# VH-VL binders against dITP/XTP pyrophosphatase: the designs that were tried, part 30

Target 1, 211 residues: dITP/XTP pyrophosphatase, of Hydrogenobaculum sp. (b4u8r9)
Amino acid sequence: MKLMICTSNKKKFEEISSILESLKKDENLDLEFVKPPKEIEVEEYANTFLSNAYLKAKAYYNAFGIPALADDSGLVVEAFSDNLERPGVYSARFYKDSFGSHVLKEEDFKLSKDELNNLKVLRLLEKEENRKAKFVSVVAIVLSNNYGIFGEGELKGHIAKEPFGNFGFGYDPIFIPEGYNTTLANIENKDKISHRRQALEAVFFMLKKML
Below, E stands for the ipSAE of ESMFold2; O stands for the ipSAE of OpenDDE; V2 stands for 0.75 times the mean of E and O plus 0.25 times the DockQ between their complexes.

## First folded at step 20 (VH-VL; framework fv_faricimab_arm2)

Design m05 (from m01 with heavy chain S104F; at its last look DockQ between E and O 0.25; V2 from the best seeds 0.00; counts 0 for: pae O 6.8 > 2)
Fold by ESMFold2, look of step 20:
Structure m05 (fold): chain C 211 residues (1-211), chain A 124 residues (1-124), chain B 108 residues (1-108)
Amino acid sequence: as target 1 above (211 residues)
Amino acid sequence: QVQLVQSGAEVKKPGASVKVSCKASGYTFTEYYMEWVRQAPGQGLEWMGWINPRSGGTDYAQKFQGRVTMTRDTSISTAYMELSRLRSDDTAVYYCARDSPYYFDWEYDAFDIWGQGTMVTVSS
Amino acid sequence: SYVLTQPPSVSVAPGQTARITCGGNNIGRKSVHWYQQKPGQAPVLVVYDDSDRPSGIPERFSGSNSGNTATLTISRVEAGDEADYYCQVWDYDSDHYVFGGGTKLTVL
């Protein structure tokens, strides 16, 4: 069976493929991970990780008739999240999102995208006691026209009071993982994709039972 | 401070090989992909390939397939690019560059930190 | 494979706005990055993902990307902006990073 890894990003393709090949190691499975024949423009309009992952996988399946894997991921801060996870699907562009936009000022936009995202989260939490947060990854596989599977992974923690550390990227300077007393950016060796590995493990386990 | 420090200039004869080193400091070496780019005198930038320091996986521009090998030593945070069967038109400055990481939904592949460059001169 | 086309040179007076174009088939579907290179120096990333700036790059550097053209815009050009500028994309079909040929910005 061929399984398309539906991303146009080279690094994301390699990271996902590498994890799946590792999970397949020493398994006697007829399973090959392939690059989609062509890049597909997918309008992602959903408000959940699962819906966005499914829509992308389905679009590639419809285009090529090959089982298709896609994912979506982001940061979820409990204090901003009610019936909609936040920053959620907008994690990369949170500084541009209308939610909580009042805490950013024009002078702040001299900062980098990552710094703006982090600053926005910190200012929104300035007087909040609940600083619980998590990174979430959802992986969806469309196997046939009306059948698919999905898996989810989480990296739980909380938001620090201020940025700390010189390692990592994204929200790492403000995220303290469960079991640690420092941010991801102050940890020399870390697996920034542990929640992605969890999601991939979940779908791989289900897929293996079907093969 | 984040930096990439490359090995010194080299002069080679046609048919030889060269191995350029790129030592990373100030960040976790295995979290970022490493790119190699060259620039002939008076010319533009030419992508050669990349290495994933975590896995050792590589991808090379078609022009260099069969002549380039990219490796790394994670114990000393150092990437290497070896170009074999050198020609005079391989005379160039060779750069290593850190590629920005993939994370969450904001995916971009930009070369945010560059080494100082290594001049390789191929002459008879 | 995929080709990026830049004008060889652009001249602009100090204090004015410089626009450097990068042409490519359907480049609007790609993430475009821009590098500044001064003589004898390594390139420096000035704009990434079409329009975002790395930390430390002045707000007067900006970018846009649509259709077949990406543009680097430098407002209130200073003498220190005189450099070569390269656009760059990842090309899905060839598995290659591609650079444009470079544009020399001259500040007169």
Scores: ipSAE 0.509, ipTM 0.810, lowest interface PAE 2.8, mean pLDDT 88
Fold by OpenDDE, look of step 20:
Formats: structure tokens, C-alpha cells, sequence
Structure m05 (fold): chain C 211 residues (1-211), chain A 124 residues (1-124), chain B 108 residues (1-108)
């Protein structure tokens, strides 16, 4: 069976495919991981990781008629609990999110997007006792018009009081994984604790049961 | 110091092939994608493709599919770009460039380190 | 194919501010990178991810990106800033890196 890995990011494609190939090898499954024939941009964003992953996978399935895998991931801060988890699906552009927008000032916008996102999170948590957070990844596989499976991975931790480290990207400088005393930006071999890997393993386990 | 050093200028006939080398130093060669970009005289920059030095995986611009081959030798931290069936309009300076580790989720990286370029002239 | 549009040339007096635009459909949704290229030299990354600067690049260089236009701003322009400048994005539809046509910045 062919399975399309649906991501526009070539690096992520390789990461996902590498993980899946490893899993495939271990289970001796007859799977072929392929790139979609064309890239499809999903213009609509849902309010959950699962919905976004599903929408992407569904779009590719509809376009090409081949089982499709897609993922969505982000940071969730427990203290930001509202109708929607934050940053959540807005992780990449949290600095533009209406939630907590008051904490960013005009002079802050000279910073990079990552810095702005991190700054916003830190400022919103300035007086918050609960600094618990987690990275979440959801992987969805659409197998037919009316059937899909999904897996979820989480990396639990908390938000640091200030950024540490000059490596990595995104929220890495302000996220301290459970069991560690430093931020992701200072941790080597992050793949071992990857929330994406967990999600892929979970969904792969489900897929295996179907084959 | 992080740097990319490319091979010297080439003069080729139409129909021939050219192989340009790019030696990396100052960083772990296999940890960064290597990009190739060319620039015709007096013209702009044109992306050709990338290689993952770790896996050897490649992706080429559609324009060069079937005509370009990107390879690497990890033992000497060197990337290669071979272009076949050369035409006059392939005359250009060819650059290797390191893919930057700075990126946002679902975004592609910038090219933070460039080789000095290799002039390839195709003439009858 | 996705197209990035830059003005062919921009002129500015020393000490003034130069602004180089890069137009593209919904470019504000993309990550824009900028390169400086002096004659006979390889390009140099001066701004990445819309507004971030690599180490060693002066604070005079800044970037913004919204809507259909990205802008490279060079404040307090110096003679040494005279060069060609290229914007770059990844196009998810065509699966290509795309460069703008380049802008020649002349310091008067």
C-alpha cells in the first residue's frame, strides 16, 4: 500500500519518512511512502490539531485517491486555557493572535517572529503560577472517503522564566521538557523525546492493525 | 570559520557535462542541507535544488529534472553538482549554499553560507 | 509559477533610508529572506524570516512583510551598501525556491 506523506516542508518530509521507514522495517510491513504528485495548500485552518491534520490529509486524498498522512503540531500552555488552547494551532503566529495581544507593544515588533511568540508567552505568564505546557503533535491518516485514523504525541514540560539557549527554533528557548533542567534549545538529540515521533508511532500502530 | 569552497572555473562544449564541487568546513557537513543556485551573467539568482548530505536525498527544480545530479562525499565534506547536456544558456556562475538552521515551523530556511561561486562557460 | 517582483533600481543619498520592496501574491504568509550581492561576489544573507538578522549584519538592515509586499529597509545608508539585493521565498505550490529579479541599490 502506498501512503502519501503530505507536507510542504522537505525537511519534515524526510523526518517523517525516516521515522516511518524505521517503524516499517521493525514491523516488516508492506508500505511505500511517497510524496504527493503535487503540493496542495490548505487555506482553511481549524481550531484543533486533529482537525488541521485531517483537513490536510483529506485534501490530498481527495486530490490523488491515495491514502494520505498529515500532521499538525504546536505548543499548548495550560494557563492559557480558554475556548481554545493557546498558542495551539496558532503556535507559529501566536504573536498575531488576538488572545493576549495587549502584552505586545509597537517597539517589540522589531523582533523576529519566534522572539515575538516567545515574548508574548513569557509576558502572559509573568504573574501566572501555573507554567505547565506541552508540545503536541497529531498525525492523521485518511484511508478512504469515510475512514481515517490518528495518533497523538505529547512532550510535557513547563515554560521557563526567561529564554535560554541560542540553538533551535520556535519555542525551544522557553520550553523545559519534563525530566530536564534546561530548555529544548540546549538539549541535544531532541528526536528522542519528539512529540512528532510519538504521534507517528501511535498512528502507525493503528495502521498496522488494519493491514 | 564556516565556509564553502568551490572548484575552479570550467569551459565546456555544448552537449558536454560539468561537475562542480563544494567543500564544506567549520561545521558538521551532514547536519545541513546543501543548496545549489546559479546566476547567468547580468541576471538574477535561480534555484537548482538541494541535497541532504546525511542521507543523500535530493530534490531538484523541475527545470533541471533529468539533467542535474547532486551527490556528496561525506568523508571529505564535499558536495557535487553535475549538469549534463549543457547548452549555451547554462553559462552561469554556480553557487553552493548551506541551508540555514533558522526557520519557523512549516517554513523553509534561508541560505546563510555561500560558496565563492564557479563560473561555467558553455561555448562552441 | 510564483513570481516575486522587485524594482530594478533604487537610489538613495548617503545617510538616508533605502527601501526595497518585494511583491508577491500573499507574500505576507511566506517567510521572506533577503540577500546582498556586490559585484563579483557571492550573495550574503542580510535578513531572514521577514525581519531577523544574521550575526554580523548591522542593525541598519531590517525587514518587514505583510499582505502582498515584503520590504527590506536599510537605514543610514553607506557607500558600502551599494549592491544588488534579492528577496527569496519558498513556493509551496510549485515546490521551488523563488528569487526576486533583484534590485540595484545605488548610493548617490
Amino acid sequence: as target 1 above (211 residues)
Amino acid sequence: QVQLVQSGAEVKKPGASVKVSCKASGYTFTEYYMEWVRQAPGQGLEWMGWINPRSGGTDYAQKFQGRVTMTRDTSISTAYMELSRLRSDDTAVYYCARDSPYYFDWEYDAFDIWGQGTMVTVSS
Amino acid sequence: SYVLTQPPSVSVAPGQTARITCGGNNIGRKSVHWYQQKPGQAPVLVVYDDSDRPSGIPERFSGSNSGNTATLTISRVEAGDEADYYCQVWDYDSDHYVFGGGTKLTVL
Scores: ipSAE 0.018, ipTM 0.564, lowest interface PAE 6.8, mean pLDDT 90
ESMFold2 (binder alone), look of step 20: mean pLDDT 92; pTM 0.940

Design m06 (from m01 with heavy chain R54K Y102R; at its last fold request DockQ between E and O 0.48; V2 from the best seeds 0.00; counts 0 for: pae E 3.1 > 2)
Fold by ESMFold2, look of step 20:
Structure m06 (fold): chain C 211 residues (1-211), chain A 124 residues (1-124), chain B 108 residues (1-108)
Amino acid sequence: as target 1 above (211 residues)
Amino acid sequence: QVQLVQSGAEVKKPGASVKVSCKASGYTFTEYYMEWVRQAPGQGLEWMGWINPKSGGTDYAQKFQGRVTMTRDTSISTAYMELSRLRSDDTAVYYCARDSPRYSDWEYDAFDIWGQGTMVTVSS
Amino acid sequence: SYVLTQPPSVSVAPGQTARITCGGNNIGRKSVHWYQQKPGQAPVLVVYDDSDRPSGIPERFSGSNSGNTATLTISRVEAGDEADYYCQVWDYDSDHYVFGGGTKLTVL
């Protein structure tokens, strides 16, 4: 079986493929991970990780008739999350989201987008007692028109009072994982706590039982 | 504090090989991809390939496939690029550059830290 | 294979605004990165992901990307901005990073 890894990012393709090949190692499975023949743009984003992952995988499946894997991921801050996870599917562009936009000032937009995202989170939590947060990854596989599986991974933690460390990108400088006393931006060897790996392990386990 | 320090300049004859080293410091070597780029005298930048320092996995630009080998030694945080069967038009400055983290929620790639460059001269 | 086209040179007076273009088919669908290279030096990332700046890059460097053209804009140009500038993308179809040919910015 060929399984498309539906991403246009070279590093993301390599990381997902590498994890799946590692999980497949020493298994005698008829399973090959392939690059989609062409890049597909998916219109109209949904508001959950699962829906976004599914829509992308479904679009690729519809285009090429090959089982398709896609994912979506982001930061979820408990204090911001009511009916919807926040920043959630808007994690990369949280600085532009209408939720909580009042805490950003015109002068702040001199900062990079990652710095703006982090600043917005920190200001929204300035006096907040509940700083619990998690990174979430959802992986969906569309196997046929009406059949698929999905898996989820998460990295629980909380939001620091201020940025710390100079490793990593995104929210890593403000996220302290459970069991640690420093931010992700200051932690060596993050593979063991990867939410993406967890999601891939979950869906691979399911897929293996079907082959 | 984050640095990439490359090996010194080399002079080679056509048909030889060269191996350039790139030592990383100030960050976790295995968490970032390493890119290799060259620049012939008076010319632009030319991408050669990347290595995943954790797994050792590589991807090479088609032009260099079969002549380039990228490796690493994680115990000393060092990446290597070897170019074989050198020709005079391989004369260039060779750069290593740090790419974005292997783990990232963001889908962008940027070469944010560059080594100082290694001049390789191929002449008869 | 995918081609990025830059003008070979751009000249501006000090204090004015320089605009360096990077043309490519549907480049607006790609993330564009910009590098500054001064003579005898390694490239330096000045804009990434179309419009974002790394720490330490002055706000007078900015970028935009839509349609078939990405643009690096340098406002209030200083003599120290004189350098070669390269755009870069990842091209999905070829599995290659592609650099533009470079633009020499001359401050008159």
Scores: ipSAE 0.551, ipTM 0.832, lowest interface PAE 2.6, mean pLDDT 88
Fold by OpenDDE, fold request of step 24:
Structure m06 (fold): chain C 211 residues (1-211), chain A 124 residues (1-124), chain B 108 residues (1-108)
Amino acid sequence: as target 1 above (211 residues)
Amino acid sequence: QVQLVQSGAEVKKPGASVKVSCKASGYTFTEYYMEWVRQAPGQGLEWMGWINPKSGGTDYAQKFQGRVTMTRDTSISTAYMELSRLRSDDTAVYYCARDSPRYSDWEYDAFDIWGQGTMVTVSS
Amino acid sequence: SYVLTQPPSVSVAPGQTARITCGGNNIGRKSVHWYQQKPGQAPVLVVYDDSDRPSGIPERFSGSNSGNTATLTISRVEAGDEADYYCQVWDYDSDHYVFGGGTKLTVL
């Protein structure tokens, strides 16, 4: 069986495939990880990582008729997530999310997207005692029109009071993983705390049971 | 400080091979893909390929398939690019560059750190 | 093959705003990166993911991407901004990083 890894990022494709290949090792499964024939446009308008992952996988399945794997991930701050996870599906664009929009001012928008996202999170948490947060990864596999499986991984931690790190992208400068005393921006060998691997392992376990 | 330091200039004859090194420091070598880009004199940037220092996996531009080999030595945080069967039009400055991923979404974006470049001259 | 088209040159006076375009089919659906290269130097990332900016890069540098055109905007141009600028995307179909032809920005 072919399984399409549905990402437009070649390196991400390689990483996902690599993990899955490692998991497949010694399993004697008829499973081949392939790149979709072409990239298709997928609207990710859902409110959850799972829904977005599913929508993406489903779209590719519908397009090509091949089982499809897709993922969605982001940051979830507990204090922001009573009803809808925040930043959640808006992680990459949290700075323009209507939630908590009042904390960003016009003069802030000279900052980069990453800086704005981080700033918004920090400002929203200024008076909040609960700084718990987690990175979440969800992987969905659509195997047929009416059947899908999924796996989820999490990296629990909390948001730092101040950003810390030399070079970093995303929320790395403000996220402190559980068991650490520094931000992701200062942590080497992040493979040990990969929420994405966890998600892939979880979904692979389910997939294996079906094959 | 994060930096990439490349080997010195090379002068080669047509048909020969050249191997350029790129030593990384200031960051975890295996956590970032290493890209190779060249630039002929007075010309633009041309992507050659990348290597995953962690796995050794590579992806080469079609133009260089069969002629380029990218390797790495993780023990010394060094990436290598070897180009064989050199031609005069291979004369260029060759760059290594770090490709930085974002942990939040596992996207591998831009080349944020560049080596100083290695001039390779192919001349008879 | 996917092609990125840049104007060969752009000239601006100090203090003015420079706009460097990068044309490509549906480039607005891609992530565009911009590099600055001064003579005799390696390229420097100045804008990534359409509009993000690396630490240390002045806020004068900004980017946008929509439709078939990405744009690097340099406000309040300084003499030190004189350089070649390259846009870059990943092309899924060809599995290639594609660079624009570069734009020489001259500060008059």
Scores: ipSAE 0.501, ipTM 0.847, lowest interface PAE 1.4, mean pLDDT 93
ESMFold2 (binder alone), look of step 20: mean pLDDT 91; pTM 0.936
OpenDDE, look of step 20: ipSAE 0.007; ipTM 0.530
ESMFold2, fold request of step 24: ipSAE 0.449, 0.442, 0.479; ipTM 0.800, 0.797, 0.802
ESMFold2 (binder alone), fold request of step 24: mean pLDDT 91, 92, 92; pTM 0.935, 0.940, 0.935
OpenDDE, fold request of step 24: ipSAE 0.058, 0.024; ipTM 0.688, 0.541

## First folded at step 21 (VH-VL; framework fv_faricimab_arm2)

Design j01 (from m06 with heavy chain G57Y; at its last look DockQ between E and O 0.04; V2 from the best seeds 0.00; counts 0 for: pae O 5.0 > 2, placed apart)
Fold by ESMFold2, look of step 21:
Parts: structure tokens; C-alpha cells; sequence
Structure j01 (fold): chain C 211 residues (1-211), chain A 124 residues (1-124), chain B 108 residues (1-108)
């Protein structure tokens, strides 16, 4: 069986494929990971990680008739999340999102995108007791027109009171994972606490039982 | 501070090889991809390939397949680019550049820190 | 293969606005990055992902991208902005990072 890894980014393709090849090692499965023949323009994303991952995978499946894997990921802060996980699917561009936009001022926009995202989260939480948060990754595989599977990975933790460390990116400087007393930006090996790896492991387990 | 420091200028004859080093400091070397780009005198930028410093995985532009080798030594946070069977049209400044973080939840896909460049002159 | 087209040069008076274009087929569907290169120096990233700036780049550098054209805009141009400017994308079909040919910005 061929399985498309639906990303246009060669580095992300290499990372996902490497994890899946490692999981396949010694399993003697008829399973090959391939890149899509062409890029597919995917419609506007939905409001959940699963829906976004599914819609991307389905668009590729519809175009090429090959089983398709896609993912979506982001930060979820409990205090911001009512009927919609936040920042959620908007994590990369949270500084532009209308939710909580009042805490950013014109002078702040001298900062980088990552710094703005982090600043927005911190200011929204200044008076909040509940600082619980998680990174979430969802991987979806479309196997046929109306059939698929998904796996989810989470890295639970909480938001620090201020940024710390400089060995990270994105929200790493403000996120303290469960079981640690420092931020992700102060942890040098993140492979063993990767929410993406966890999601891939979950979906691979289910896929293996089908082959 | 984050920086990439490259080895010094080289003068080579056609048919020889050259190995350019790129030492990273101020960040975790294995958490970012490394790119190589060259620029012939008076010309634009030409992408050569990239390396994943943690795994050693490489991907090369088709033009350089079979002549370029990219490696790294994680113990000294240094990437290397070796170009073999040099020709006169390989005369260029060779740059290393840092690319996006490996385990990011979203893509930046930009070369945000560049080395100072290494001039390689191929002449006889 | 995918081609990015830039004008060879743009001239602007100090204090005015410079606009440097980068043309490509359906470039509006790609993420465009912009680099500044002064003579004898390495490139410096000034705009990425169409319109965002790295830390330390002044607000007067901005970008847009739609249809077949991406544009780097430098408002209130200063003499120090005189440089070559390159656009860049990743192209899936050619499996390559592609740079434009470069635009020399002259501040008169």
C-alpha cells in the first residue's frame, strides 16, 4: 500500500517519513510512504485540528486516489477555550486573530511574529489563575472515499509567567510541560516528548492492524 | 548572539575539491536545518541543498547531485559543504544559512541567519 | 522549472516609498521571503511569509502577495536601504528553493 504524506514541505516530509519508517522497522509490512505527485490547493481550514487534517488528506485522496496522511497542530490554552479551542488552529498567527486583540498595542508590532504570539498569550493570562495548556497534534489518514482513521498526541503543561530559555521557537519559551519545572525552550532534546510523534504512533498502531 | 562563521577563502584548480565549514553559535545546532547557497561574482543567489544536522539527512539541488556532499559534526556545532570536480564556473561565494526549526508545529521556511560567505576561486 | 522575475533596478528619492516586485505564476499561493544584500555582505532576511518581519527589521519594510505578484515595500527610504533585494519561494514541482534575479535599489 502506498500512503501519501501530504505536505509540500520537504523537511516535514522527511521528518514524518522517518518516524513512520522507524515504526515500520522489522514489521514486514507492505507499506510505502510517498510524496504527492502535485500540490493540492486546500480550501479554507475548519476550526478543529481533526477537521483540518481530514480535509487536507481528503483533498489529496480525491485528487490522486491514493491513501493520504495529513496533520494539524497547535497550542490550546484552557482559559481561552470555551466552545472553540484557542489559539487552536490559529496558533501560528494568533497575534492577528480577533480574539484577545485588545491586549496588543501598535508599539508591540516591532516584535517578531513568535514574540507577538507569546506576548499575547501572557497578557491574556496576567490575571488568570488557570494557566493550563497543551500542545495538540492530530494526524488523519483517508483510506477511501468515506473511510479513515486518526491519531492524536498531546503534550500537557501550563503557561509560564514569563518567557524563559532560548533553545526553542514558537510557544516553547512560555510552555512548561507536565513533569518539568522549566520551559520547552530550556529542554535540548524534545524528541521523546513530541506530540507529533505521539499522534503518528497512535495512527500507525491502527493502520498496522489493518494490513 | 546567534551567528554562523565560515572558513576562509580558497583558491583551487579545475578538477580539485573544496570543503567549506560553517560553525554555529548562540543556538541549539541540531534543532534547525542548515542550507547552502552560492553566488557567482555579479550574479544572483543559487540554492545548493540542505542538511538536517541531527540525523545527517541531506537533500541536494539536481544541478549538484553527484558533486556535492553536505555533512556535520554535532560535537562542535559545525556544518560542512564539499564540492568536487571543480570547474571555473564554480567560482562563487558560498553561504551557509539557518532555516526553520525541525520540530515546529507550523512552518516558517525562511533563511533567517546567514554566514559571512566563503569565496572559492577556481582558476588555472 | 519555476521562475521568479524581478526588475533589475528601482530608483527612489530619499523619504519616498520603494516598491520591488517579484513575479511568478500563481505566486500568491506560495510563501514569499525577501532578503537584503549590501555590497560585500551576506543576505539579511527582511520579510518572510509574504508580510512578516524578523525581530530587528524596521516597520517601514513590509510585503504583500497576491495573484502573480509579490511586492516588497520600503517606506521612508533611507540611504542605508540601498542594496540588492531578492525574493525567494519553495517550489514543490521542481523540489527547489528558487530565488529571483535580484533588484538593485538606488537611493538618489
Amino acid sequence: as target 1 above (211 residues)
Amino acid sequence: QVQLVQSGAEVKKPGASVKVSCKASGYTFTEYYMEWVRQAPGQGLEWMGWINPKSGYTDYAQKFQGRVTMTRDTSISTAYMELSRLRSDDTAVYYCARDSPRYSDWEYDAFDIWGQGTMVTVSS
Amino acid sequence: SYVLTQPPSVSVAPGQTARITCGGNNIGRKSVHWYQQKPGQAPVLVVYDDSDRPSGIPERFSGSNSGNTATLTISRVEAGDEADYYCQVWDYDSDHYVFGGGTKLTVL
Scores: ipSAE 0.561, ipTM 0.837, lowest interface PAE 2.7, mean pLDDT 88
Fold by OpenDDE, look of step 21:
Structure j01 (fold): chain C 211 residues (1-211), chain A 124 residues (1-124), chain B 108 residues (1-108)
Amino acid sequence: as target 1 above (211 residues)
Amino acid sequence: QVQLVQSGAEVKKPGASVKVSCKASGYTFTEYYMEWVRQAPGQGLEWMGWINPKSGYTDYAQKFQGRVTMTRDTSISTAYMELSRLRSDDTAVYYCARDSPRYSDWEYDAFDIWGQGTMVTVSS
Amino acid sequence: SYVLTQPPSVSVAPGQTARITCGGNNIGRKSVHWYQQKPGQAPVLVVYDDSDRPSGIPERFSGSNSGNTATLTISRVEAGDEADYYCQVWDYDSDHYVFGGGTKLTVL
């Protein structure tokens, strides 16, 4: 069976693919992971990771008629919890979020999106005592018009005082997972504890029962 | 000496496929992304996509999705770019280029080494 | 899609300073790279990360990037500097490398 990995994020794609290949090998499953024939426009306007993952997977399935896998993940900072968890579904574009009073400085002008997101989190937490946070990942697989499965993973930790490390992407430089004293960006082979791996394992467990 | 050496010029008919090779030497092939860029006659540079030689993972420009395939043979430090369903506007010089990590782990880097280019002509 | 705008051509007398601009929305937030391409040859990286210079590239070549404009500056221009110059950025929104249209530098 072919399974499309539906993401336009380079690093996310590589991570998902790597994990899936590992899982496939371990379980000796007959799966072929493919890229979508083309990228399609999918608006992720939902307020939950599951909804966004499903919308993306469903859109690609509808477009190409091939089972489609999509991931939605993000950072949730406990101190930012209100009526909506943040960064949450806004993780990729948190620097644009109106949440909190954040003004970009002249020295911020050269920063990447990931760096801006990290900087905003750090600035907002500057006076906060509670630095607890978690990564959340939801993976959805749409197999037919009326059937889909999903898995969820979570990695608890806290936000570092400053960015550290060169591995990974996103908020990895400022997230210290539970049981560690360094950031995800400084941990080799983070797939072992990855929230994304957890989610993929969960949904993969269901998938193999169908094969 | 670090260099990329590409295969020779190609002449193809519309609807055919072309596969260009790019052999790397003087550096560790799997440690750098390989980029592909083309240039139509008298026109500018157009990015096509990249391959990670270590993993084999690829990402293509949207324009070429479904029509381009990038591969590599690590045993001979060679990258390949295949373009199918050729049309006249695919006539161009195709370049491979090494994507060098110099800026940061969070930014994409400049192309510091280029192949000599491969002219592909598509005509009836 | 993200667009980089370059003047089609720039002319300069030998010994003078040439400035080639690359316009883009908030391009100052991006890392800009510059390539030199002479007729019949592959592009050569001359400036990367806005202002850094690869080994072997003369100090006459420099770069800056701020606001909506990046600039490649070539001081004490020589006849050998006559070429096409392209700016390049990575667009995070579309996950594409984007090139400018190129500028032909003519040495008078």
Scores: ipSAE 0.024, ipTM 0.577, lowest interface PAE 5.0, mean pLDDT 89
ESMFold2 (binder alone), look of step 21: mean pLDDT 92; pTM 0.940

